# Designs tried in a protein design chat: VH-VL binders against Large ribosomal subunit protein uL3c (RPL3). Part 19

Target 1, 266 residues: Large ribosomal subunit protein uL3c (RPL3), of Bigelowiella natans (Pedinomonas minutissima) (Chlorarachnion sp. (q7xyp4)
Amino acid sequence: AAAARASSSALVALPGGRMIEVPHMTKDYRDVKVCSRQRKWEIREHMRDPIKMGLMGTKAGMTTYYDDEGIAHPVTVIALEAGNVVTQVKTKETDGYDAVQLAYKETRDRTIPWPERQHLRKHGNVKAMKHLKEFKIADVSEFTPGQQLKAEELFEVGDLVDVSGTSSGKGFQGSIRRWGMKRGPMSHGSKSHRQHGSIGCSATPSRVYKGLKMAGRMGNERKTVKKLPVMMVNDEEKYIVVRGSVPGKKGTIVELRPTKIVGKHC
Below, E stands for the ipSAE of ESMFold2; O stands for the ipSAE of OpenDDE; V2 stands for 0.75 times the mean of E and O plus 0.25 times the DockQ between their complexes.

## First folded at step 5 (VH-VL)

Design p3 (from c0 with heavy chain N55S S56G A57E; framework fv_zigakibart; at its last look DockQ between E and O 0.07; V2 from the best seeds 0.00; counts 0 for: pae O 12.0 > 2, placed apart)
Fold by OpenDDE, look of step 6:
Structure p3 (fold): chain C 266 residues (1-266), chain A 119 residues (1-119), chain B 107 residues (1-107)
Amino acid sequence: as target 1 above (266 residues)
Amino acid sequence: QVQLVQSGAEVKKPGASVKVSCKASGYTFTSYYMHWVRQAPGQGLEWMGYINPYSGETKYNEKFKGKATMTSDTSASTAYMELSSLRSDDTAVYYCAREGWDDYYFDYWGQGTTVTVSS
Amino acid sequence: DIVMTQSPSTLSASVGDRVTITCKASQSISSWVAWYQQKPGKAPKLLISDASSLESGVPSRFSGSGSGTEFTLTISSLQPDDFATYFCQQYDSYPYTFGQGTKLEIK
């Protein structure tokens, strides 16, 4: 009898110091698969209700969940702090495109510029928030300024989401780490173990091509991890759990968007 | 490195005035609010007010309105607090404290200035 | 004014002990709380901001938690250097106010 190693309750600290215990995966989570190699039709079967809108959240941390079969699943807990309030609804008629603007993370009035403060007041009388983001959606008719969005209404377990955020900064990095270039020989008298090597030819083109991959700053850029399955949604405790890693360090702001499923394979 | 250096201890008589200085270094002086906090002997901390060195805007705790006047000299990167009509209950250690960039906590503090009011 | 009630006023503990200090706000202030350490004759030092955010250079044995009206500072394993007075501060609204302080003494 393989003693189901009671996976140590993964305690994750949420912003504000609240500790949450992420429950073990029940049978309800067994069908949650990473979409990276899934066929489009297989994904559709898991999409019970279309995701109508995205949310902003704060990366709280990563933990491991074990399913009933003893399989370990890396997951990221995303805290839903005060916010996710609709501030403005943009339509094709008014702005040329359909989108819903959300405000996230409550702040003090003096910390935001006056124009932004007035914008929030004018559109839904929303409190001062640190972050404003637009989500392009197909149907904006269901959203009104001042509306508080709830994660449980927008996301279900098994839904696929794209998570966007600013990746962790890694500073100035060499070409090997930054671009995955190969090393030179380590033996046979080689002195070029980690050097970049040639960056071009002399006569033709007699220049370095634009966009040549070289050493430089790595990270601290907008990245999106696509097709992450939602593992848990809890509005009472204000968090959402997704399978896999999301961009950024703990405490960074992330955007959850409905996954765009294109092609035969995800 | 951010440093806040305050003026030395002062001994004053009742009814007198005292001006405490706080010299800032290691950062752009005009980019951060400077606060003043008082601590009476054996007592807790009391927020007195702040000055925006850039605009000169000030906000005072109601308790210290008329008692404290906050000013700044951008050329010297120095904040000043003047206490008028000193009483015995004004005896305390006075701290200048820099407001954080992104929130209203105090990330750097001066060493404190002891003001003693005695007859 | 928001009143920050800190408890206990004095706490005696030994090296290695887990210590918890509580601060209660008179009204809900979300997570707008900072914790400071003050040693005798020295200025307060910022330990934690936004109720749970540990400042750079502060040992990991310090942690903060809470939201709304109740906040806690925890030292997981007390070290000799941790004997000091601790203060909570709210910055939800003016005037900013501090707790009365907790003096942590060696048992």
Scores: ipSAE 0.006, ipTM 0.448, lowest interface PAE 12.0, mean pLDDT 84
Fold by ESMFold2, look of step 6:
Structure p3 (fold): chain C 266 residues (1-266), chain A 119 residues (1-119), chain B 107 residues (1-107)
Amino acid sequence: as target 1 above (266 residues)
Amino acid sequence: QVQLVQSGAEVKKPGASVKVSCKASGYTFTSYYMHWVRQAPGQGLEWMGYINPYSGETKYNEKFKGKATMTSDTSASTAYMELSSLRSDDTAVYYCAREGWDDYYFDYWGQGTTVTVSS
Amino acid sequence: DIVMTQSPSTLSASVGDRVTITCKASQSISSWVAWYQQKPGKAPKLLISDASSLESGVPSRFSGSGSGTEFTLTISSLQPDDFATYFCQQYDSYPYTFGQGTKLEIK
């Protein structure tokens, strides 16, 4: 709590010497959120815990789970589709940072570009996969290209995980509502190209407006739900269950990472 | 060109084990999945599973989990399949087959290894 | 598991005949079907992939068609070398499964 500025009235000089009367300030402006040095050190120390490996999965749905003690939990089932295979392992020596790339959701060779397919073949002879995601972790030495990751080896019941995915908060699909505006106040034009919206300009034949469609986007942003307890893990039946909700609708690809403590105030 | 040469016929008694080999030549061994397919006498073909020769990762048909063990030796360009606890109904011809470059059909097959189990 | 059902199980035909072998899947598998020819005492040989794509070195009298749940292998004008057993295989989902086979015999 900062002390209020007590004043019966206050005169303030404007540029040019004119004086005006200012009303009394009633709120305490010294109520500023500042982390103590000790709290910042504690948060920094905790943030140095080794970052451990995660997995990808597919949101399958929500249900109620009863634990060994009969307690009901609202839970999300995350399917483990074919994948979670290590591809590229990056080290500080090779790439300047430590990371493990995972491939997820097996697909046909013909559905992915040739350069991506060659990447997968080079890094573990991995089957064609729809999704590649890099996980920056502290120690990559236990991971090799082509290695199949198993959820039961990475997570156990009671672990806390952070689940990331794309939000689905656009349940109503109004195409006229989202794509009806062509200009709007959020346009991103360029001074050097004054033929925006024109087709057949020989000087810039391939340019198109990208911002017009992006200006109507709703709920397609990346979100992370933190500190979700793992309720079940089953590699045989290919699922993991977490308490609570995760981003996205059924079928959304999500990333599960072990929770690290994040500063409450900073 | 591409060739898959399998080990010779085996005659075994019930309860024994057998290890069938499949030596690959004419291509980069670690760049293609190797599958095993069996054919019982007078019967159709059954997919048994595969191995990724690069990593040693395997996938088994549920029917053959615990029966078959697939391995590979990249320095010898050879895939192996071991069958344990043999029974008379394990009598079959066992083929190795290479997964196609573009998709998951089998473009080259070994000549087959006949395993006979009789009491 | 996806069941692949071939018909007929045995087919008698003469040189020069046109024959058709049918394979039905227990669920839709798009076009992920291969056809193999197997002669007695020999390994299967790939004929057709992707339901209709002819493999290199396979005579043009072989053709495949179909999508979804029904697939056919057609041989126009049979030759003496074509008397063998034919299998379809789905590669849409694990476990991969084969039809029971169609034995093409000389009449």
Scores: ipSAE 0.307, ipTM 0.654, lowest interface PAE 4.1, mean pLDDT 77
Fold by ESMFold2-Fast, scan of step 5:
Structure p3 (fold): chain C 266 residues (1-266), chain A 119 residues (1-119), chain B 107 residues (1-107)
Amino acid sequence: as target 1 above (266 residues)
Amino acid sequence: QVQLVQSGAEVKKPGASVKVSCKASGYTFTSYYMHWVRQAPGQGLEWMGYINPYSGETKYNEKFKGKATMTSDTSASTAYMELSSLRSDDTAVYYCAREGWDDYYFDYWGQGTTVTVSS
Amino acid sequence: DIVMTQSPSTLSASVGDRVTITCKASQSISSWVAWYQQKPGKAPKLLISDASSLESGVPSRFSGSGSGTEFTLTISSLQPDDFATYFCQQYDSYPYTFGQGTKLEIK
């Protein structure tokens, strides 16, 4: 507990009795140099933490964590279903960029398309998986096709992670069910209550805004919550707990990436 | 012709370790998962785990974690299963079995290796 | 763990008989069941996968059926070569588990 301060600023007397208010220093900072735009860019690039590997998981639910002060914090439990296996490793030399493809959520061969199944066999003899995502990272040299990634090797309690998920949307079947005859009479002939695949237009005609967005893309929005503290990592019980809310409902597939911390110093 | 040929019978004292081999032929060794299954005398089958011979990655039945170690030698097309800290109830026939191409059934089995643990 | 319960433990039959062996799972496993035949002193042999898919080289008198929690292996006309122990196996979830076996013997 900190004592109450009488003032958040210091008053300094100048020659002649004039007073100037200086801000209260909350932190001891080293001197900061005046930098050009080019120098600021160079410092930013050179002080960047390398982009590290992440994992995939499934939002299992939320619960409450009580800290040492007895304050309740919402936490999200992310299950690690069978998966998180490296498939294709891409290099700048071979593919033009460094990346690791990660397969997640084991399934049966019959449940995925034949080309996707063959891709998994070709890259590490990996079992059929429902989800395949690419992670662009700084160093791919320690990853090999077929390798099982372990959460405890990638994350520690206290790490900050960015969690990305995609909102679930009704596909082709959901659209048919919603807009079937029970919801809209077809006696007038053709009706359009959707603009799927249509170029966006406004009520006020404007050619300047045509083509800015395809109006047909629905319910497949990727959202990212940044800088969530890792509270627990358990490889044996297959879960990670993060502090805060994660995108989507229970069952949403999420990507966990280490938060990239970049210092801005001159 | 697919064949899985296992090492010969072993007799061990309690506390010892045993390493069983399974040599594969007639197919691409790295393209199929290899499983290990044991059968105690007059009893049923018990799944121990598997190895992906391409990567060396393994998955164990919880009952065998820390007790069984699965490895493979790609150049020899041979899978291995080592069992440590043997007890009398580890007396069993140990089988290697290949996972099917299209699904997780076991399409070919080794002839079995009898391991007897006695004082 | 999923428990697989086979019945009967022992079945006595004559050549030419129609026999059925039942396997029950403690929870729903869709169709992810295999059936194996084991003769004394030999390794198990795959008969059926995916509850009803006959393995190549297995005689057509063998058939499987079922989904969810109850599965059946049927031999339509028993032959002398069929006297053996039969095991069901689930591969829905890890760890994979087997039934305790059904010994088919000469009546």
Scores: ipSAE 0.669, ipTM 0.850, lowest interface PAE 1.5, mean pLDDT 80
ESMFold2 (binder alone), look of step 6: mean pLDDT 92; pTM 0.940

## First folded at step 6 (VH-VL; from f3 with heavy chain N57E; framework fv_sibeprenlimab)

Design f3a (at its last look DockQ between E and O 0.03; V2 from the best seeds 0.00; counts 0 for: pae O 11.0 > 2, placed apart)
Fold by ESMFold2, look of step 6:
Structure f3a (fold): chain C 266 residues (1-266), chain A 119 residues (1-119), chain B 111 residues (1-111)
Amino acid sequence: as target 1 above (266 residues)
Amino acid sequence: QVQLVQSGAEVKKPGASVKVSCKASGYTFTSYYIHWVRQATGQGLEWMGWINPYSGETNYAQKFQGRVTMTADKSISTVYMELSSLRSEDTAVYFCAREGWDDYYFDYWGQGTLVTVSS
Amino acid sequence: EIVMTQSPATLSVSPGERATLSCRASQSVDSDSYSWLHWYQQKPGQAPRLLIYGASTRATGIPARFSGSGSRTEFTLTISSLQSEDFAVYYCQQYDSYPYTFGGGTKVEIK
C-alpha cells in the first residue's frame, strides 16, 4: 500500500511542451453531505447562491494520487492556454440578462469567421480566439472587455467545480452500431397498411434518421462532470488540478464553472 | 494622418534601464496593437513584443521576458517600452509599429529611438 | 522559433534590370490557406515600410514593379525594372507564430 503511494507521482506535459511533476496533493476538499428528502425539498424552495465566474482550459493529462489508505484517486491537470480574456459583457439593460463572454485559445483571424473577428475587435480589441463561451453570472460589474482572468482570483483549493466538455466519440460507425438496424422491421410495418404508395416510408431517408441518432447517442456529446474538488491552482505555470476525470481526451477544451449545488454543506 | 512619434535618443550605462515612448495620433488608439521592434546598428530587425492598448495586455518575445515592460496610457494615446539590465548588445534603434487589422502586418512605424549602451 | 533566411546578402543591379530576392523559412509559415509572410523596405536612416503582405499582395501605394510569390517555406520578392529610388534593404517577416521573426535582409545596391 505505502509502496503504491510512493510511485503515484508522474510528469504531466502542458501545451507548449513544459513538463510538471504534480506534487503530493493535500486532501482539502469539502465533504459531500447526503441530503435527506426533507432537506432537498427545503433547498428547492430557496434561492441559489450567487453564480460566480468560471474559466476555460485544456485537458493536459491525468495522474494518480494514493491516499493514506492506499486508495487510488485520479487527478486531472487542466492547462490554461493563452486566453480567458473577457470580451462582451452583457447586462439586463443591453441584452436582457447578465453574462460575461470569454475568449480562449489564441488563433489566427482566418481560422474564425469574419463576424466573430469583428466582434472581438469591438469588445476589448481581443486577439482572434478559437473559442467563445458565455458565462451567465450574478454580477457582471467586476468585468471589463479585454480583461485577463486569473484562475487564482476565481478558484481556491477545496472549491467544487463542474467541468464541461465534449466526450470522446466513437465516430460515425460507432454511432451506427449503437442504434443498430432499428429502422428495419418497424419501418416496413407501417408499409403494410399503405404499401409503396406510402411516401412517408420512401420519403424518410435512412441517412437523415441514422445521422440524427448517430450524432446524439454514442459520443461527441457535451457532458458535465459535477462536484470536482480543485486540488491546485497555479497561474504562473498556467494549470489547474481537479480530483477525478473530466470529459474528453488530452487536448479537449473544457469549461470550469463553480458547482451549482445549493447549500454549501449539503 | 496616422502618426507614431517616439521619444528622443538615449545614452545609458550597462545595468541601467531605458523607457522609450511612442505617441499615437490620427486613429482610434485602443483599436490597434502596438509592437516594438529593434535594430542594432547595421543589423536586421528583431521583434520584441506587443501591447493591447485597450486592456494593457502584453506578449513579450522570450528573449526579453523579464527585462521588458510595455505599458499604455489611453489618456494621452501613448505606449511605453522599458528595457532593464541594459547590456552593450542592447545598443539599437527601437521602433514602435502599429499592427493593421487585415493581415497583421505593421502598417505604420515610429521614426525610431536610438539607445546607446556605453561601457 | 522560425528562422528566416534571406539571400543574397547584397545584390548589385543596374537601373532598369530585374532584381530577385529570396526568403526561406525554417518551417512552413502557411496557415489557414494563407502565407503569413510580409516584405518590408528600409532606406538608410528611415523606418521600414510595408511592400508586400500575404506573400503576394502589394500594399497601398506600392508600384507595380514590386511583386511577391511563394508559399510554405520559399518566398521571392521581384523588382521587375529597378529604379534608382529602390536602393534599400529588404526584409521578409513571418507572422505565423511567436516570436515574429525577420530575415537578415538583402541590400539592393544600384550599380
Scores: ipSAE 0.160, ipTM 0.591, lowest interface PAE 5.2, mean pLDDT 77
Fold by OpenDDE, look of step 6:
Parts: sequence; structure tokens; C-alpha cells
Structure f3a (fold): chain C 266 residues (1-266), chain A 119 residues (1-119), chain B 111 residues (1-111)
Amino acid sequence: as target 1 above (266 residues)
Amino acid sequence: QVQLVQSGAEVKKPGASVKVSCKASGYTFTSYYIHWVRQATGQGLEWMGWINPYSGETNYAQKFQGRVTMTADKSISTVYMELSSLRSEDTAVYFCAREGWDDYYFDYWGQGTLVTVSS
Amino acid sequence: EIVMTQSPATLSVSPGERATLSCRASQSVDSDSYSWLHWYQQKPGQAPRLLIYGASTRATGIPARFSGSGSRTEFTLTISSLQSEDFAVYYCQQYDSYPYTFGGGTKVEIK
């Protein structure tokens, strides 16, 4: 029995200014089923049914989680604000595909367009929400409009999730930062330390190819971090903790989706 | 206790501008929208617009668009409503009102400011 | 804009009697009969006072004799037993769409 090392609780600010203490859990999350070699921990057979549905959340911040072995894990706390209510269930018969639409982050009626308000009202009498997202899932039969989804019912410690969001904007960046290009020589009379260099040839093609990596805006794009393990779920305090970093700055909306696991260990 | 205290009565000539102030106290000023509503003598209430004291964002009724300007001074917890190109029809009592937190009702009102437009 | 019509314009009632005030909206976008109406009381020389919000919820400090009901386009304010201090003008107000609009008011006077 590995002696649980008592680690200090981490404080994280949730949206609205509420501070929470993220407790350290003793549950071994290494019993996750992975289909790739990306994980370096012991792979155990995961006996839990696959995650069927995702959630929206708000990135609250990052902290450190210590497991029973005293190993430190970087984790992201995702706040679950008011929302995650089913607004519409789409089926192959009605819409051509299966999906569940969720509403997230309660807002005032005036802050959303009227058609959207009406949509929310028509489908389960849902309050005005700021965000609407569809989650494509295999089986939509368990979901009904107006249904409040709970994180603890959908996620368990050790589950793998794909977290999507808008990455942090970094403005206009040079090629080195944006694309990881190397510098030119710093000595020997070099005048091209951080310059991009050649962008094409003269005769052929006599143009710059579309898509050539050059300086430009970096970030502020949709990114997905895949196969993040759930470290903690707490519906009472309205947060979920995942291992690793997620896209975006604090306060940005993220989508937690079931990881698509395909392969030998799936 | 929440209070909205407005500036005193004004008498203006047609074509002039009037600026009415509404000083808020007893609550977090930037957390609540302030609306302006006017009432002509013996008449009903007419909504003019709202201001977000935090951001300065405004929404005016179309009727007053181009003539009304709402501003907020956070340092003194005061909202201003300026109405330009005054007409005789603008003679009314002007109220500032706080919008409730959880719904679009007006829970606290100023005492009103009489603006008289006369030649 | 949504036009709010209040009826009657003047209501004469005796103290202790029941007063019923009507407010009708010209249109409603709510298919499910959501409440988007407030009631205010205004006494002479005073600012309006919130009575009922969301068509049926009493504001803080409002006596139980005041009640609101209705949906979609038809709303009612009821004073179960009129008190001397209840003689005033009552306004309904919609917040469903911009611009926010008020009814013309109902004056409750002593019979």
C-alpha cells in the first residue's frame, strides 16, 4: 500500500471570484484504457463504460495535483458554470446526424438574439444561455431537451477526454516563434539572424506558394488537446480537473468531449 | 440603502440641451444597469434607454437616437443623461432607474427631474 | 414596438373591495406563454414603485393583497382588498423587446 503523501491543497479561483480548494485524491487513475503509446503510465483495463457525452466548461486555471505516490501532475481546473442543459436532440431521421445540443453559461435574455432565445424556450424551456454547442454522439436516446447534465454522471476519474477551445492569441509573430524556424548565424558577418529567408524561386514557380509558412497572427484558433485524463469531478463545487493544459486563457470556454479511442487497447 | 438621487429641475429653451445627473449609492455602482424613463405631465411612462456603468455601453430607444447621450462616471457613481435639440414635447419628469440584477425590472428609482422646455 | 393597453383607464372602487386591472400586449413572441411583464404603482409626485415582476412575482415589501397573473398577451393585476394607500396609478411594462414600453396606466380612485 503506497503511503499517501499528504500534499497541500491547491487554491484555484473559479469564475465569479469564488475560491476553491482542490483536494488531492487517492484514486489511481492509471487504470485508463489507451490505444496509443502516448501515455507513459501503467495501462490497466478500464472497466467503465465509455463516455457518451461531453460538456462545456470555463477554464479556471492550472495547478498541481499530487497523486498517492507523491507524483506531481500539472492539471487544469475547468469550472462548470450554470448550463450544460440539453436544448435539442438531433437524430439521423430529423437532421441527418445524431447530436445533442447543449446550452452553457446562463445570461440575460437581452444579451442573446431573439431567435436564439426562442429556440431555448421552445426546446425544454431552457433559460437564456450564452453558448450553444452540438456534441455528436453515437446514441442520443438517453438525452431529452431540458435535461441538466451532471459531470459526475458523465465523467469518472481516469476517463480520457478531448478538450477543445480557442487558443490564446499571441498577435503578429515572426516565423521563428510561429513556426519554430531556426535562426540564421549570429556571427561571421550574418545579417539574417531572424529573417525568414527565401520565399520562393525565380523561374519556377515565379510566385510564392499558397500556404507558405511566414510571419503572421499566432493563436486565437480552435485547438484540441486529446486524451486528457480526468483527475477530479465535483458537481457540488461545479468543477472538473483534467491533467495537462487546455487551450485558451483563464475564463475561456472549453468543450470536453469523449476521447475517440481506436486501436488495440480500445 | 440603495438610493438614486437626481439633479434639480431644469428650464431650457427649444433647441438647447439638458444634462440630468443621477447619483447612485448603497450598492456596487458598476454592477447594475441604469435606465432613463420620462413622464410628461399627466401622461404615461416612456423608456429612453439604458447604460452599463461598467463598460459605458448604451442602448437608446430609436425615438431618441441621435439626441440622447448617456454617460457614467464611476469615480462618483453618477450617471448622466443628456438630451439635445430640446422641443416642447420634451417637457417631462425624467427618472433614472436601476435595473434589477436577475430580471429586467426597475427596482429603484430616482426622485425625478423636471425638465421644462419653453420659449 | 409592443403596445401595451391598460383597461380601464380609471377604476373606481371602494376601500375593502377587489380591484382588477388589465394589461394587454399587442403582440407576444413567446410561444410558451412566458412572462415578460412588470407592474408599477405610482402615486402623485412620486416615482413609480415596482409591484410585480415576471407577471406574477411580488417585489420585496409588497403586500400580499397584490397579485399578478396572465400570460402571452393578457395580464392582470389584482388587489384583493383595496386599502387607502392603494389609490394610485398602475402601469404595466413589457421587457420582451426593445423598446421597453409601458401601458397608459390605470388610475384607481375612490368610489
Scores: ipSAE 0.008, ipTM 0.461, lowest interface PAE 11.0, mean pLDDT 82
ESMFold2 (binder alone), look of step 6: mean pLDDT 92; pTM 0.931

## First folded at step 8 (VH-VL)

Design k1 (from f3 with heavy chain N57Y; framework fv_sibeprenlimab; at its last look DockQ between E and O 0.29; V2 from the best seeds 0.00; counts 0 for: pae E 7.3 > 2, grease 19.2 > 18.9)
Fold by ESMFold2, look of step 8:
Structure k1 (fold): chain C 266 residues (1-266), chain A 119 residues (1-119), chain B 111 residues (1-111)
Amino acid sequence: as target 1 above (266 residues)
Amino acid sequence: QVQLVQSGAEVKKPGASVKVSCKASGYTFTSYYIHWVRQATGQGLEWMGWINPYSGYTNYAQKFQGRVTMTADKSISTVYMELSSLRSEDTAVYFCAREGWDDYYFDYWGQGTLVTVSS
Amino acid sequence: EIVMTQSPATLSVSPGERATLSCRASQSVDSDSYSWLHWYQQKPGQAPRLLIYGASTRATGIPARFSGSGSRTEFTLTISSLQSEDFAVYYCQQYDSYPYTFGGGTKVEIK
């Protein structure tokens, strides 16, 4: 059975070493054609809907899905690591626009600068997270600081999502290491090179503290792959499966958003 | 002066549930996570999970998932841990502990609550 | 999960002598150039008390005779000159990944 395990993509390693088994061909998905005529029509109607909330995840790997006609489709497993916790909720009345800030991928408090840690404590008492990202959405009324988001409540099989990620060699994880390094040598005052870039990052509307550095402004090369069908959502096993490839390699942090663009090659 | 004061010892029958309280004082209750750790007589320490008192969000060790429920009451600065479907193996001293701001260690502990499950 | 193994299970030491306690993790507990390993002392009938955090940093109010060292998977707690109040059970604990786990303890007792 070692050859079957090595030749099939049935097992995918999540970050942190936990393995999940992604079914090759399940009865739940064999009769569903992604992007059917009815599905295309349904999606077009939802282009009129308000912008809805998304999630963050980690690219865990790829495997193969065989449809009911025997055609192989590559699918990407996106792990849902600890996180996807709402921090700051911005409204037009308080901040001039509606947005939800989401924290993803729990880390140790020592890797997070004190101002960012204080921000997290003020906005929901959220644990230290490696990534903070703002999602501009139409209706923020259902989100509160400290709220844990569930993928099964946000996405269904057959939904189309846009997946964004960085293709830089360091990614968001590299940015966290840079922040942690600044904390380490604070007693010696060797932080001047780390402070040069913070002014440029402070010009973004998603930044809640003027002096805070944000990973998204430190040389990120962002790509978005659009119109990826959701093939599977599992909050218990902590993953989402989408058809196709997503930006980056295994371990890349990605953002999943409901797609606004439907039609063409759905 | 940070203080965590737990409810008194309890004796339960197998299959029952127990709810242990942990009242916090001397700090901003909603700014620190509370963990629960148990210790069977003559045995080591076992982490059960934590609660964010601000939001009520919890994270339970897999061993206790489905049997443990942690809640917080902000108005009285109190955290509760309820363990259901008790077994004789659940006989232990249950501690609440506060997670510190830096380096994520348990800086303050409650006095412990002995829960005895007699068959 | 990360298994923490302490040795010896019991250490008999005379007052004034040096005690050395070992803690081994089944995988590295280091991240971001920091060892997520803590040492606790527990006396009978009491809650654990933090001694050392980050493998080597003494908690507030802990006497200088307590010192910690080590990294990744191997850690040591040393008590340089045991006092009468130091006879207790000592636990190591990792805080690197869920579930957080404790070692089985080392009981330091009078020889």
Scores: ipSAE 0.057, ipTM 0.564, lowest interface PAE 7.3, mean pLDDT 77
Fold by OpenDDE, look of step 8:
Structure k1 (fold): chain C 266 residues (1-266), chain A 119 residues (1-119), chain B 111 residues (1-111)
Amino acid sequence: as target 1 above (266 residues)
Amino acid sequence: QVQLVQSGAEVKKPGASVKVSCKASGYTFTSYYIHWVRQATGQGLEWMGWINPYSGYTNYAQKFQGRVTMTADKSISTVYMELSSLRSEDTAVYFCAREGWDDYYFDYWGQGTLVTVSS
Amino acid sequence: EIVMTQSPATLSVSPGERATLSCRASQSVDSDSYSWLHWYQQKPGQAPRLLIYGASTRATGIPARFSGSGSRTEFTLTISSLQSEDFAVYYCQQYDSYPYTFGGGTKVEIK
């Protein structure tokens, strides 16, 4: 008797302290083909033309989702706070390139610089937002300043997205942790267990080459995790669930963009 | 002087729709968000949603999704709130309010419009 | 949604006395070192009037006897010396998250 493991609904805290229950995956998940060997996903055939526009969100946290087959999926919940409003539409004619600027996370006018406040007011009378980001897209004709973007209109379950954000800071780290270098011998009188080793030659070039991988600050850099499948989109509760981990700690801002599809996903 | 002037009291039957107007004056109409708040008799205040008069985009409380429609007419500096499928529970005074420029408060209010839903 | 709870529901105070009104939020309404809480006064048959915004800043034209304080989940409106025109219902409101919500109100009446 396969004990129907009661899929315990995973509770996740959203920014502001609101708790959400991540529901079970909808039947739409069945349209996502998983390449088990490479943990890659095939994009389902969409009836709609893919929208190339992205969104900003806030990393709410990670949880585990169990599918109908009892397989555990690590997922990240991305909260969609107030924002994702179009502030400016840039075109080749006006700016030399096509892009849509979004504003995200409401704030008070006094907390942002005057030029930014005026910019937001000028372009669609958008409320003061803490974050402004541009999304380069091929066709900007569907976007208008002041437009509130909805996640359900931009993303569907099974879509692949690139998630960008600032990675967690780890401070000053050694070469082993930072670059995955190997240890030296631990025995036989070795004094070079975790040391970097040689950093160059004495005579020629008589210097350390720029860019040599060494100990230093790790993290707090812009990173992108590519080809994450969207597991759930909920505009009512204002969150997106993606499979896998995304850059940053809880509460950090992330950018979601449709994955650039080149070739086979598997 | 900033003023928000609302339309007069309405009496409607259950299932009907009501459209309340809010005419703004004394400021740049398209530069401020307009909110709608209602108050049942002897009860507290309930936020319904906002409209951006510049773009016409709206944000409604989930409770009113599907029943409320806010619109703006720039030519006459007027915002409209339409509530459909009226119920007895919708009997209330409806206020339009302007959102402040520098912060998220309601600095100016309309005088209110009483909507009575009775069989 | 964030639930705003005001206490007491009714406050009986004599003219000239100090009135203290409480507003509690079900969760923190602070963001970026600012409190997203406002106070409104409403007299019978009138629209609400803004009194305090950002928990502690008096709106334009509001007498100095009105003051606001508090942070996170606990907020207070204080009327240092109650005047005859101050008998009204007072509401707190949060702007931290949608939907924006109001407290149930505190009625300040003559003792």
Scores: ipSAE 0.023, ipTM 0.560, lowest interface PAE 4.3, mean pLDDT 83
ESMFold2 (binder alone), look of step 8: mean pLDDT 92; pTM 0.940

